# Ledger of designs, part 4: VHH binders against q9xw16

Target 1, 132 residues: q9xw16
Amino acid sequence: MSGWNAYIDTMTAAAPSIKRCAIVGAADGSVWARTEADNVFKASEEELKTFVALFNDVTQVPAKGADIEGVHYVVPRTEESLIFGKKENTGFFAVKTKSAVLIAVYEGPNEVAAQVRKAVESMQTYLNNAGY
Key: E = the ipSAE of ESMFold2; O = the ipSAE of OpenDDE; V2 = 0.75 times the mean of E and O plus 0.25 times the DockQ between their complexes.

## First folded at step 1 (VHH)

Design f3 (framework vhh_6fv0_2)
Fold by ESMFold2-Fast, scan of step 1:
Structure f3 (fold): chain B 132 residues (1-132), chain A 119 residues (1-119)
Amino acid sequence: as target 1 above (132 residues)
Amino acid sequence: QVQLQESGGGLVQPGGSLRLSCAASGFTFSSYAMYWVRQAPEKGLEWVSTISGSGGSTYYKDSVKGRFTVSRDNAKNTLYLQMNSLKPEDAAQYYCARGYPPPLPSDYRGQGTQVTVSS
């Protein structure tokens, strides 16, 4: 298998409240690695292609929200390379690097969300610095 | 502050076994995925195996699958690599590392332990 599975593992180890996550290509949403088995990340190719295209203009996302795994999330705001959403007790953080988009779906309150965001942003910084 | 110290390398005949250890200190060991990387005289640095912080997920280089087993003891802050059915091509300096496997740079890497496979 690809070495990208190790980064999924690193993110989940850093923030155990991540329920499902994936690393996908920024250009096309192709899956490089994702959680599997009981934690399988279930987004379709079409959904991921649509999702990564949101990073072309993140300023429009709060008006529309975002869909991941067939679930519509409210996006309260975005940053240039960060989209996050909430729906009841669930949420996600998605960050764009030079070549990839990291998506982490979690379940829990605000303190859990903060831990997940930190893990995802740390990975984003590392991959950007490594040229990915 | 982070320190990683490998041990357990040595000379073994083809088909033999070795168990490598990596003692970690200076960080919350169970919060980090760890990996093994090796550097052989005829090759560059290559990734061998990764283990999640909890130990629940493991990943291996194709050529070592079924022969090598990575594990960890979080109570002892120690990472292990059990190497069975060793082949001449496994001869290398073995390092444990924190962070990400190659080609991405690790946050920290130990001094290494030498594995020699010769008859």
Scores: ipSAE 0.012, ipTM 0.214, lowest interface PAE 8.4, mean pLDDT 83
Fold by OpenDDE, second read of step 2:
Structure f3 (fold): chain B 132 residues (1-132), chain A 119 residues (1-119)
Amino acid sequence: as target 1 above (132 residues)
Amino acid sequence: QVQLQESGGGLVQPGGSLRLSCAASGFTFSSYAMYWVRQAPEKGLEWVSTISGSGGSTYYKDSVKGRFTVSRDNAKNTLYLQMNSLKPEDAAQYYCARGYPPPLPSDYRGQGTQVTVSS
């Protein structure tokens, strides 16, 4: 396991509703770490390249939604370093650090979203402080 | 603090038209995409339309495409929804939102305006 796998484990442990996670390069969408086995994060490198590019102009993303793992999500709103989406009883949170994008895909009722956000933003803060 | 106030709802016959407005304050309006959502009796909240911050991009629920037009006036901090060819199934409480819940705070959506479609 790479050092980045520890962060994947931390995020998945922080919120039980998180099903899959990935840490990818902010510049090119390259996968640095991801959940595997029964909870494998399935987004392709091509898809991730497109996804991380959304952070170049987040203000336009809510109008178009976002795609992860071949699933189209409605994006409620965005922040400078945050994109999140919803589809039925699933959703995702994606946060951008200096060099990475953290993605967490979750499943559950609407109420779980706050906990998922907290998990990814906590990791975002940690990594930013660490220079990543 | 974020405030949104919808208006323009009313009673129309099938095939009629309404124009909804949403007055926004408490945030930089042009920096945010805005949503229209609706809730019919005994149904959950459903997405209707989205418009980007600049207004350059619009997105619609399939069932309203060609009939509804979302627009905005950033100078007036106002969001609009032109609803033409209204159908009974369009009847609902319509809300404007600085997003589609969740995980939006409850104050990111207005009190709503009622649209009734009946012959």
Scores: ipSAE 0.006, ipTM 0.221, lowest interface PAE 11.5, mean pLDDT 90

Design f30 (framework vhh_6fv0_2)
Fold by ESMFold2-Fast, scan of step 1:
Structure f30 (fold): chain B 132 residues (1-132), chain A 119 residues (1-119)
Amino acid sequence: as target 1 above (132 residues)
Amino acid sequence: QVQLQESGGGLVQPGGSLRLSCAASGFTFSNYDMYWVRQAPEKGLEWVSTISPSGSTTYYKDSVKGRFTVSRDNAKNTLYLQMNSLKPEDAAQYYCATRYLGSYWSDYRGQGTQVTVSS
């Protein structure tokens, strides 16, 4: 078991409505850890490379949206290190740290989304403080 | 209870202008992002614009940039969309929405306001 899978487990325990998630390299989108088996995070390496490049200029993202796991999400707005999107009852939160991007895909209403955002941002803070 | 009521749609010729309004009630309007979304006949729901709670930050779909302007009046709990240089492809039912209504913009909108662009 890789050490990075412990962070995946921590996020999913904190927000059970996370259906799939991953921790990927900020520079290239390489997968460090992801949910597996019945909850496998399905994004291709090419898609992840494209996705992490969005953090180079988040202000362009709302105009075009974002693609994760072959699904196109509407991104209504962004924050400096946060991209989030919605498609009906599904959504995602993605946050950038110094060397990683955390991506969590969830299902449910806004109350669920708030819990997922909290879990992802807490992990972002933890990893930044740990030098990642 | 959250309520949104759109108005201001109508028939306009290509190149014309319309101003849409959205009257909001049942929540603290000034604390939430607001959105304009549209649905053309036989097409899915499409995001058009976003405005931050203070009104200082705005985002637009690429095809409407430079033609549409979103604004808000927090004292009046009202959202606006100024639409200039209207094109036939802008014809749609327009809805206002907020993240507070949940993730389902199609389910938590008013009846919308119809925009028709025809010569």
Scores: ipSAE 0.000, ipTM 0.190, lowest interface PAE 15.6, mean pLDDT 82

Design f31 (framework vhh_6fv0_2)
Fold by ESMFold2-Fast, scan of step 1:
Structure f31 (fold): chain B 132 residues (1-132), chain A 119 residues (1-119)
Amino acid sequence: as target 1 above (132 residues)
Amino acid sequence: QVQLQESGGGLVQPGGSLRLSCAASGFTFSNYDMYWVRQAPEKGLEWVSTISPSGSTTYYKDSVKGRFTVSRDNAKNTLYLQMNSLKPEDAAQYYCAKGRYYSPLSDYRGQGTQVTVSS
């Protein structure tokens, strides 16, 4: 987890309503860094491999939804490098960079979701500019 | 003030068709994704379909794909849902919703329109 933990810390500091998050490899879903201890991101590598493969054709995702940490989320729409979903008061934003996928799970209303999206997209831009 | 008004629901037999409408006012309709969501008495709120601001991109829940068609008329500020081959499991209160980048489900509005499927 050398160095990559700092990006997790940066996102959670920017959006404290992020409950759990991870940075995973875009090609295979391998975990590079994730939140731990009381806010551990608990998706299996098999689930993450399935999840990152959704970015190969995001247009199919709204019909099926997406699974994160064993929770099935409704995905009402996608963008080329963005999948987001909701289930009740819980939601997620996932963005793809050149080499990584960032996943942030949050709880709260639209105002909270706005802050989380901003934090995740800011990190996406930073990592793309850094060649990741 | 944002207003969304659904209409077109009713009683239909299995295999029948209905066309739902949603009249929008109080915002620039052509700038927003629009959604259809539904709620059956014993179930939670379900997303049904999404349409992009221009109408060029549509998405559907797996179980309605091929049977339902969403469309919009930006000149009339109206959203539509054409429902064909209706099944008993399609019976629900139907709502239209406007959304942004956050969540369409959190922005749903109006009293909805009731769809009943029975012989």
Scores: ipSAE 0.006, ipTM 0.439, lowest interface PAE 9.4, mean pLDDT 85

Design f32 (framework vhh_6fv0_2)
Fold by ESMFold2-Fast, scan of step 1:
Structure f32 (fold): chain B 132 residues (1-132), chain A 119 residues (1-119)
Amino acid sequence: as target 1 above (132 residues)
Amino acid sequence: QVQLQESGGGLVQPGGSLRLSCAASGFTFSNYDMYWVRQAPEKGLEWVSTISPSGSTTYYKDSVKGRFTVSRDNAKNTLYLQMNSLKPEDAAQYYCARYGLPSWYEDYRGQGTQVTVSS
């Protein structure tokens, strides 16, 4: 197992409502680490390559939405390094660092979403400070 | 048992150079990203550099770019930091770290090596 799985474990411990999570390369969407087994993150490499390219111009994303694990999410708005989406009782937060994109899929209401966002943004800060 | 042992610190004049080394044992060194972090007196830990497992990818704190070079010798389980054009602001205790994030329970750092820059 890669050392990157420790980052995933830290995020899921901080926000237990994260159902599936991955850390992927910002340049190509290659998976560095992901949740496995019963919580396997199922996105294909082609889907992830398309997804990370959205960070090249996040302003276009709300008009089209985003696809993760074959599920189309409505993206209501974006920030420079943050894309988040909703579909009914599920959602995701994705943040870009210097060299990585962190993706967390969760289930639950808005207060749960706030916890997930905090966990993902905290990890983003630590990875940027670590040079990733 | 994970062990990290730094060496190579010392006193230099501004504009001088030092090469730091870190001897690693107790884990498969070539499988891990390695970090250099530093802590100046009265200051918090500050990330300096990261190097990928193969050594092909390196990252640097903005203030050290062009002056510092991180490298590794996986056959010898050794991490290096070549520091050129040293400035007074670079004076700190330098640590070799696996991960190096202070919030993590499995963070490993050595005892550190002191770098002093003064005239």
Scores: ipSAE 0.005, ipTM 0.146, lowest interface PAE 13.8, mean pLDDT 82

Design f33 (framework vhh_6fv0_2)
Fold by ESMFold2-Fast, scan of step 1:
Structure f33 (fold): chain B 132 residues (1-132), chain A 119 residues (1-119)
Amino acid sequence: as target 1 above (132 residues)
Amino acid sequence: QVQLQESGGGLVQPGGSLRLSCAASGFTFSNYDMYWVRQAPEKGLEWVSTISPSGSTTYYKDSVKGRFTVSRDNAKNTLYLQMNSLKPEDAAQYYCATKYYGSGYRPYRGQGTQVTVSS
């Protein structure tokens, strides 16, 4: 789990506006690593299992939105292997790799969102190239 | 300057109908997804519906499916929401909104139009 924590640290360093993030298993939503303490990612096992299943058909997600940490987010649209949502000044980006889903919750305006997306997509590329 | 102006709200009895309109200006309306969102008293902002740029694809909040229909007239730069079989829980301030790439919702929404459902 410590090894995967290094990737959490890399993403939060690349986009300081990430408030909480996690790397979870794509098959079951099991937590591999997450932010802790004052920045603890607060999602239940059942919520994460439901969330990762959304990647089975991302085109259905805008109709329903997505729940993360008990917060319902509007998902304006999805892209291949990418779900992102908004709720007022908060938002998230989630990307799927072969074996994992990366979730980053952030706060801030559009320029912050763009930085968070780049950080998450960069990690997605790295993990896919590493076979994850 | 992006401008959105909602209209069509009012007081209706349960089971009644209203048609909301949103007049858009200041951007190429036909190139953007459009949204209806609402905010009920003492509640946060709720997404209601999405319509694609061409109008061929629509999405709805589960509780309004079959009752609400979103449409758009790109020649008139106007977005519509036809609301049928209105319920007390539909009472809210309704806003139209547009989305720009990479940011989700942009804050370019109008001041809204109030929908009240009273028996």
Scores: ipSAE 0.000, ipTM 0.134, lowest interface PAE 16.3, mean pLDDT 81

Design f34 (framework vhh_6fv0_2)
Fold by ESMFold2-Fast, scan of step 1:
Structure f34 (fold): chain B 132 residues (1-132), chain A 119 residues (1-119)
Amino acid sequence: as target 1 above (132 residues)
Amino acid sequence: QVQLQESGGGLVQPGGSLRLSCAASGFTFSNYDMYWVRQAPEKGLEWVSTISPSGSTTYYKDSVKGRFTVSRDNAKNTLYLQMNSLKPEDAAQYYCARGYTWSGYPLYRGQGTQVTVSS
């Protein structure tokens, strides 16, 4: 968890509009790192286990939506390694790497969402290249 | 200018069927994912279904799976929603949509068509 804090810091520096984020294990949803204190990512271990399992078959996700931090999000569509959701002014992007899932929750308009997506996809590429 | 016009709503009894249509103009219809969304009285906007540009991939809200079927006719620039075995909880204003804003609302939608399910 502690060694992975640098990646959280890098991601939030690249997109300051990220309100909360986490890096979790793709197999079990175990938290490797997350934002803390005033920006604590609040998802339970059971919720994260359920969430990462969505990447086993992303085609089912738009039918049900996705829950993060006890909030239910509309997921209009998915891509093979990307799930994104929206609820009013809040949204998330989640991307899967070989070993991890990165989740970023943000608030704001389309311009904010685009920057957040770019930040998480850039980190996804970096971690895949690093063997994660 | 993007224009979407829904039709086909009405009053049905529980267990009844309706077929909704959405006539699209002002854009290359065959290039876009299309959505059906609904809003029930005193409830928020709710996603119902998604269909890919070619029509080969479809997604449904869990509660309508097996009862609703989305389809499209790209030659006619028309989106459809076949609704079978309608339940009282399906009563809502139904909108055809192209895209979502990141604020969680349809980017482009029509005026909607009202579906009422009662005896």
Scores: ipSAE 0.005, ipTM 0.243, lowest interface PAE 11.9, mean pLDDT 84

Design f35 (framework vhh_6fv0_2)
Fold by ESMFold2-Fast, scan of step 1:
Structure f35 (fold): chain B 132 residues (1-132), chain A 119 residues (1-119)
Amino acid sequence: as target 1 above (132 residues)
Amino acid sequence: QVQLQESGGGLVQPGGSLRLSCAASGFTFSNYDMYWVRQAPEKGLEWVSTISPSGSTTYYKDSVKGRFTVSRDNAKNTLYLQMNSLKPEDAAQYYCAKSYRYLGSPDYRGQGTQVTVSS
């Protein structure tokens, strides 16, 4: 078994426009793996706990938006296991699995966003099938 | 047809350096993310590095961060990997690739260049 950092590496290889990403526990927002050094994902433990709790009722998120790394994003809509947001040229995709939440922050236009979404959703499917 | 040709591999002692090159043809090189992947003897293929089309964004496997630097010259359709402080665990066949499927399966890779690290 590869460690969780190998999954971060796989996602960033698939979509280079991912600037920072993390895999966190769905129940508590605890960090399992994240990008580091110059690409370090810098969300606080309190922020991540608040963020993963948004998946308890995603229908409320578009009215309030979402905060990641101290940045407030507009969330135009949600799907059952997907929250995404946009702020100018920056955005994020977050997906929930059985046990985890994957968060990817990217920069770029809508064409780039589609590539990032595909990478995150592919990993979501893989982890769900693996029992995570 | 897409063609990728790696070069620059060889035998070095631990702590040595090598610069790998990948000459690309048959596609608009500047429009694509490019990848370096490697395969050590009796191991699977593993991702090493990614570089964006413009070269402004790079990603690295944790074990090579700070030692390897990927770059590209879009005018020459060439991808590079500068490898410093080489370790025995870096010994592998190195490939460049035009596209990468999720979970480690690159499409359109070249023939590779062999890197051996031994004293």
Scores: ipSAE 0.000, ipTM 0.137, lowest interface PAE 14.1, mean pLDDT 81

Design f36 (framework vhh_6fv0_2; at its last look DockQ between E and O 0.01; V2 from the best seeds 0.00; counts 0 for: pae E 16.2 > 2, placed apart)
Fold by OpenDDE, second read of step 2:
Structure f36 (fold): chain B 132 residues (1-132), chain A 119 residues (1-119)
Amino acid sequence: as target 1 above (132 residues)
Amino acid sequence: QVQLQESGGGLVQPGGSLRLSCAASGFTFSNYDMYWVRQAPEKGLEWVSTISPSGSTTYYKDSVKGRFTVSRDNAKNTLYLQMNSLKPEDAAQYYCATHYYSGLPRDYRGQGTQVTVSS
């Protein structure tokens, strides 16, 4: 654990539909913090390494989708610092900060996605302002 | 070099209070989130509280909310943790810590200060 757990807790509190969440290094996908216990974020280091590399060229991601925790998600579109995916009633939002990637996996109808996005983007803004 | 030094620990009875301090040096203190972690015997390191660079935002472990207050004095490069209504389960070695980023995120923490809660 680390002080980054505070940010995990903040995001999960802000969006109850978030089931699992992680903060990883943007450079290498190393896990800085993640949800644990019943809601353990299960992505492997290798998978996360691959995932964070997607931000090097987000334009290609919609064509191939993205994998998180062994689950393949369709990625409708991307932004420079945002990748989001969907699979049935689940999805994820991943945002990149200066040094980190925040990943939130959520479950629920499309209506919950806005709250999840807001949660991770708020944290993104905070961390960017903090220099992270 | 990042240096953190905790102080203020001690022995208190349940319901008592302590105020921990952390002296920071070797980095621009006011630019970084600071946080407290603790480690009780036979337990792993656990997060306690975080405070933003300006002090305007604070986060707390659920079990300490309403009892602990984190604060900082950036002019003094000092982090504080006011601990009220202490419980036996709060007994631990308390560490001041920060995420100092220099290419890779690194956690820095001091040697810690011991908090004991006993009747």
Scores: ipSAE 0.260, ipTM 0.660, lowest interface PAE 2.0, mean pLDDT 92
Fold by ESMFold2, look of step 4:
Structure f36 (fold): chain B 132 residues (1-132), chain A 119 residues (1-119)
Amino acid sequence: as target 1 above (132 residues)
Amino acid sequence: QVQLQESGGGLVQPGGSLRLSCAASGFTFSNYDMYWVRQAPEKGLEWVSTISPSGSTTYYKDSVKGRFTVSRDNAKNTLYLQMNSLKPEDAAQYYCATHYYSGLPRDYRGQGTQVTVSS
């Protein structure tokens, strides 16, 4: 979808530590937009379907962790519409909107994690207000 | 065979302190994230704290932040949870856990240790 790339660009500009990100359908993990070219978000369809299903019961996610792009992340805790994961010097934030899940994979120390969270939560709010 | 064994639980008065230990064996402890979970009556299993492989990064459930401290000693293959200012709502069976990755993600936890805060 031609309009969805603008949201990818907005998130990566707001938090330059984001290396890869995507907007995927909350029901099935279908990719609506992703970072491309040198920063391709390379999660498989099967992996994304499993990933978005984590939001069906976020209370069990910290005990299991989460996989994105073949990388296993520790999930220290969750919130009703937010899952974040850590693996050494990398991590991800994922937030759920009415229709979508926004996923941002970042690199860097924990100092940058707040910037990444703010970027994805700002977009979450925007899409929810727009009906997505 | 991954093995985790918790110890250090007991009965304590409100405001008291306990230090839990978790002895790990059967895997390279320093390669894995470790975490504490707990289970109280009338509640499911809930996450308490996580610590990175090197021990450099720690995370806490909001309700224990500032009262609990997770740490590890990779030379002794031991995970710790220092619990200060204990409240009745902290009473639970506490488990240390890891998700050991050997091609297939698997969740491992010990038998647990009971923390009781006087009713």
Scores: ipSAE 0.000, ipTM 0.144, lowest interface PAE 16.2, mean pLDDT 82
Fold by ESMFold2-Fast, scan of step 1:
Formats: structure tokens, C-alpha cells, sequence
Structure f36 (fold): chain B 132 residues (1-132), chain A 119 residues (1-119)
């Protein structure tokens, strides 16, 4: 867990509009690292297990939506390794790597969301290339 | 600059039908997902439907599934929403949108077209 905190710090430095984020195991949703204190990522173990299972068949997600931190998000579409949604001024991007899922919750308009997406996708590329 | 112009709204009785159109310009329409979103008075924006760039994949809000059909004509840069079996809860201002959920540079929505459902 200790080494993974550096990746949380890197993502939040790259996109300061990320309010909360986490890196979790793709197989079980176990938390490897997350934001803490005033920016604590609040998702339960049960919610995260359910969330990472969505990547087993992303085509089912738009009909059901996704729950993060007890908030139900509409997910209008998915890509093979990307789930994202927006609820008013709040949104998220979640990407799957070989062994991890990165989740970033942000607040703000699409210009802000674009920076968050870029940060999350950059980290996804890095981790995949590192074998994670 | 991206421009989106909706049309086709109006007053219809419950059980009636309307066909909404959205004329798009200022971007390569065939490269982007398109969305229909709606907003009822005193309520937030609500996603209704998504269509992929080619038109091969569509998604719908559960409450409109089986009643609404989204389609697109990439040669005409036009998005459509066929609305059948309209219910009072479908009454809203309807907007077409691109980039809205994808985190691309701007929240591109049109001016909207009003749908009223009443007897």
C-alpha cells in the first residue's frame, strides 16, 4: 500500500480538480491507495467489489449506472477499459489496467473533466507499461 | 465553433409520438458520440440516450427503453430521437449534446426544443 500512495499524489498534482481518488485491485476491489483526511475516498469494500466487476462486461453498465461513494452516477457509454459518468457538477473517470482500477472523482465543468481524464489515462498507460 | 440546433418539439397527448431532430455543424459529426439530455422545470439535467459515432451502438435511460429510438444520419450531420408512447413524466426541454460526458473541451449543448405532454 505504501508505494502506491506516490501514484495518488502524482495524479492529484497533475489534475488538482480531482477531489477524491483511489487505486484498487481489479480482481476484488481491494484498496491499494486512496486520498485521505478531508479528501477521503469513502467507498465501502462491498461497493468497490461491485464496481470493479463492472469491467467484466462494460456493455451492461449504461443500463444500470454505477455507484461510487453511495452516489449513483449515470454512465451514458463505456469504452473497453474506461467507465465514466457525470451527475450535475460532479463526475468520475475509472480506468482498468492489467491488475488495477483507478477511480477519480472530480467537480467542475468539461474543461476540468478533460484534465482529470488526461491524468487518469496517463497513469493507466504508465501502469500497464510497468506490468500492472 | 460547434453548433447544435434542435427542432421537432411540441404539445402532445399521453400515448402520442414526436420526432426530434438535431442539426450539427462546426465539427466532424461522424467522429463523436451524440447524446440526448432533458431538463424538466425545477429539475436537473437528465441523460436520455447515447449513440456511437457509427450509429451501431445505442444506450437508453431505463424509463425510456422500448419507447424511444435514437438514430443518426452522418451524411446529413443530423441526430434524431423518435419518441413513442409519451408519458407526462417525459415533458421537458430536450437538448442534443456532444462532448458532454466525455470530458472533452466544452459542454456542447444546443438551445433545446420543448416537449409538453398533457391532455
Amino acid sequence: as target 1 above (132 residues)
Amino acid sequence: QVQLQESGGGLVQPGGSLRLSCAASGFTFSNYDMYWVRQAPEKGLEWVSTISPSGSTTYYKDSVKGRFTVSRDNAKNTLYLQMNSLKPEDAAQYYCATHYYSGLPRDYRGQGTQVTVSS
Scores: ipSAE 0.516, ipTM 0.763, lowest interface PAE 1.9, mean pLDDT 90
ESMFold2 (binder alone), look of step 4: mean pLDDT 86; pTM 0.864
OpenDDE, look of step 4: ipSAE 0.083; ipTM 0.496

Design f37 (framework vhh_6fv0_2)
Fold by ESMFold2-Fast, scan of step 1:
Structure f37 (fold): chain B 132 residues (1-132), chain A 119 residues (1-119)
Amino acid sequence: as target 1 above (132 residues)
Amino acid sequence: QVQLQESGGGLVQPGGSLRLSCAASGFTFSNYDMYWVRQAPEKGLEWVSTISPSGSTTYYKDSVKGRFTVSRDNAKNTLYLQMNSLKPEDAAQYYCARVYGSGWYSPHRGQGTQVTVSS
């Protein structure tokens, strides 16, 4: 059992609208933990490597969008350590810590996105304070 | 009740120009990021441009940089897209959309305005 799975469980319990999520290495996109079974996070190693590299310059991301699990998302703007996107009724929030990137994919209307963002940012704060 | 109403589309020749407008009501327009998105025939929805609440920060899709300019008039609750050097690839239904102050994409869009580029 990976200890990192406990953080996945905490985040999904805090925001039930999260359908799939993962914690990956900021340097290489290596998977530390992800949702499994019916909620398996499907991104390839190469896709994740490309995705985490977006945090090297988040200001370039709105012009190009972002790809997660083979889905191309519109990224309307970015913030310092946050990339978020939307495609129809699905969306994501991704946040960078010192050594990790948290990615949460959700489904639902705009009203649930705020809950998902809060859960992801709370975990980001916790991990940064813990030295990750 | 949020309402968005696009206008200004039409038929233009390659290399031509159009100016799109979006009239907003039902919310405090000056508090929100706004953006333009488009949907070409048989393609998915594509993001085109984003503008900050004050209008001081703008972002563009790579293929439209240098050709399109987004702007806003907060006193008139109106968003604009100036499109120059139009290409056949720009032909699409154009929509304006609201991005909430949380920085998240809004599903609320207007009915759109059609842009056709042909000779």
Scores: ipSAE 0.006, ipTM 0.241, lowest interface PAE 11.9, mean pLDDT 82

Design f38 (framework vhh_6fv0_2)
Fold by ESMFold2-Fast, scan of step 1:
Structure f38 (fold): chain B 132 residues (1-132), chain A 119 residues (1-119)
Amino acid sequence: as target 1 above (132 residues)
Amino acid sequence: QVQLQESGGGLVQPGGSLRLSCAASGFTFSNYDMYWVRQAPEKGLEWVSTISPSGSTTYYKDSVKGRFTVSRDNAKNTLYLQMNSLKPEDAAQYYCAAPYLRYSGEDYRGQGTQVTVSS
C-alpha cells in the first residue's frame, strides 16, 4: 500500500459519512489513492481528467454542474480551490492543493456535509503545507 | 495504539545546534509521510518539515531551509530533525506528526519537546 492511502484512511476516520474518496493528480487526474473494495471510488480516467480541469476556471462550474462516478451533481457555487455538489441525499467536496485534487463523496443531510467539508479542507491545508 | 514520543529539546545559544528525535509506535511507520510542526508561546501550530515514507523526498519551511535537515530510520521507527544555526525565532514546542494523528485533533498525544534559544 502507498503512503497516500493513509490520507484516505485519515479522512474517512474523521468523517465516517464519507462513502468514497480519492486523491488524484491536479494536472492529469491520475489516481494516487482511493477507497477500495465495497467502497471503491468508481470514476474513470477520462472522467477524472475532465473533472480536475474544472479547477482551471471554477466560475464556469455552477452553470454546468459536475460529473463524478457517472453521477451528475448540481454545483450551487464554487470557491477558488473548492468545488462541491449536491444530488438529493448525496454530495461531494473536491479541493485543489498545489499538486493534487481531493474528492470525497458522502451521503447524509447538511450537518453531515459540514463535517465532510471540514475533513477535506483540513487535509487540503495539511498537504499544501507539505508542499503537495 | 498509536504513539509519538518527542525528545532532544533543550536550551541553546543563537547559532547552536540540537537534534530532535521522535519514536513512533502502533502503526507501520515506513508507510507514512512524517511531519515536524512547532508551536511558539501564544502562536498557532506551524509546519516545519515533511519527509516521504522512504526518506527520499523532503520539504522545508522557507525560514529553516539550509539550517534544518529531516531524516528517518524506518528500521528503528524513528524520525529526526537536525537543527543548525538556531535563531531566537526557532524557540517553540516541537511535535512530530503523521497524517493519521493530525486528524485525531489539535492535541498531540506526546507533549512535544521544548526548544529554547536565548537571545
Scores: ipSAE 0.005, ipTM 0.150, lowest interface PAE 13.9, mean pLDDT 81

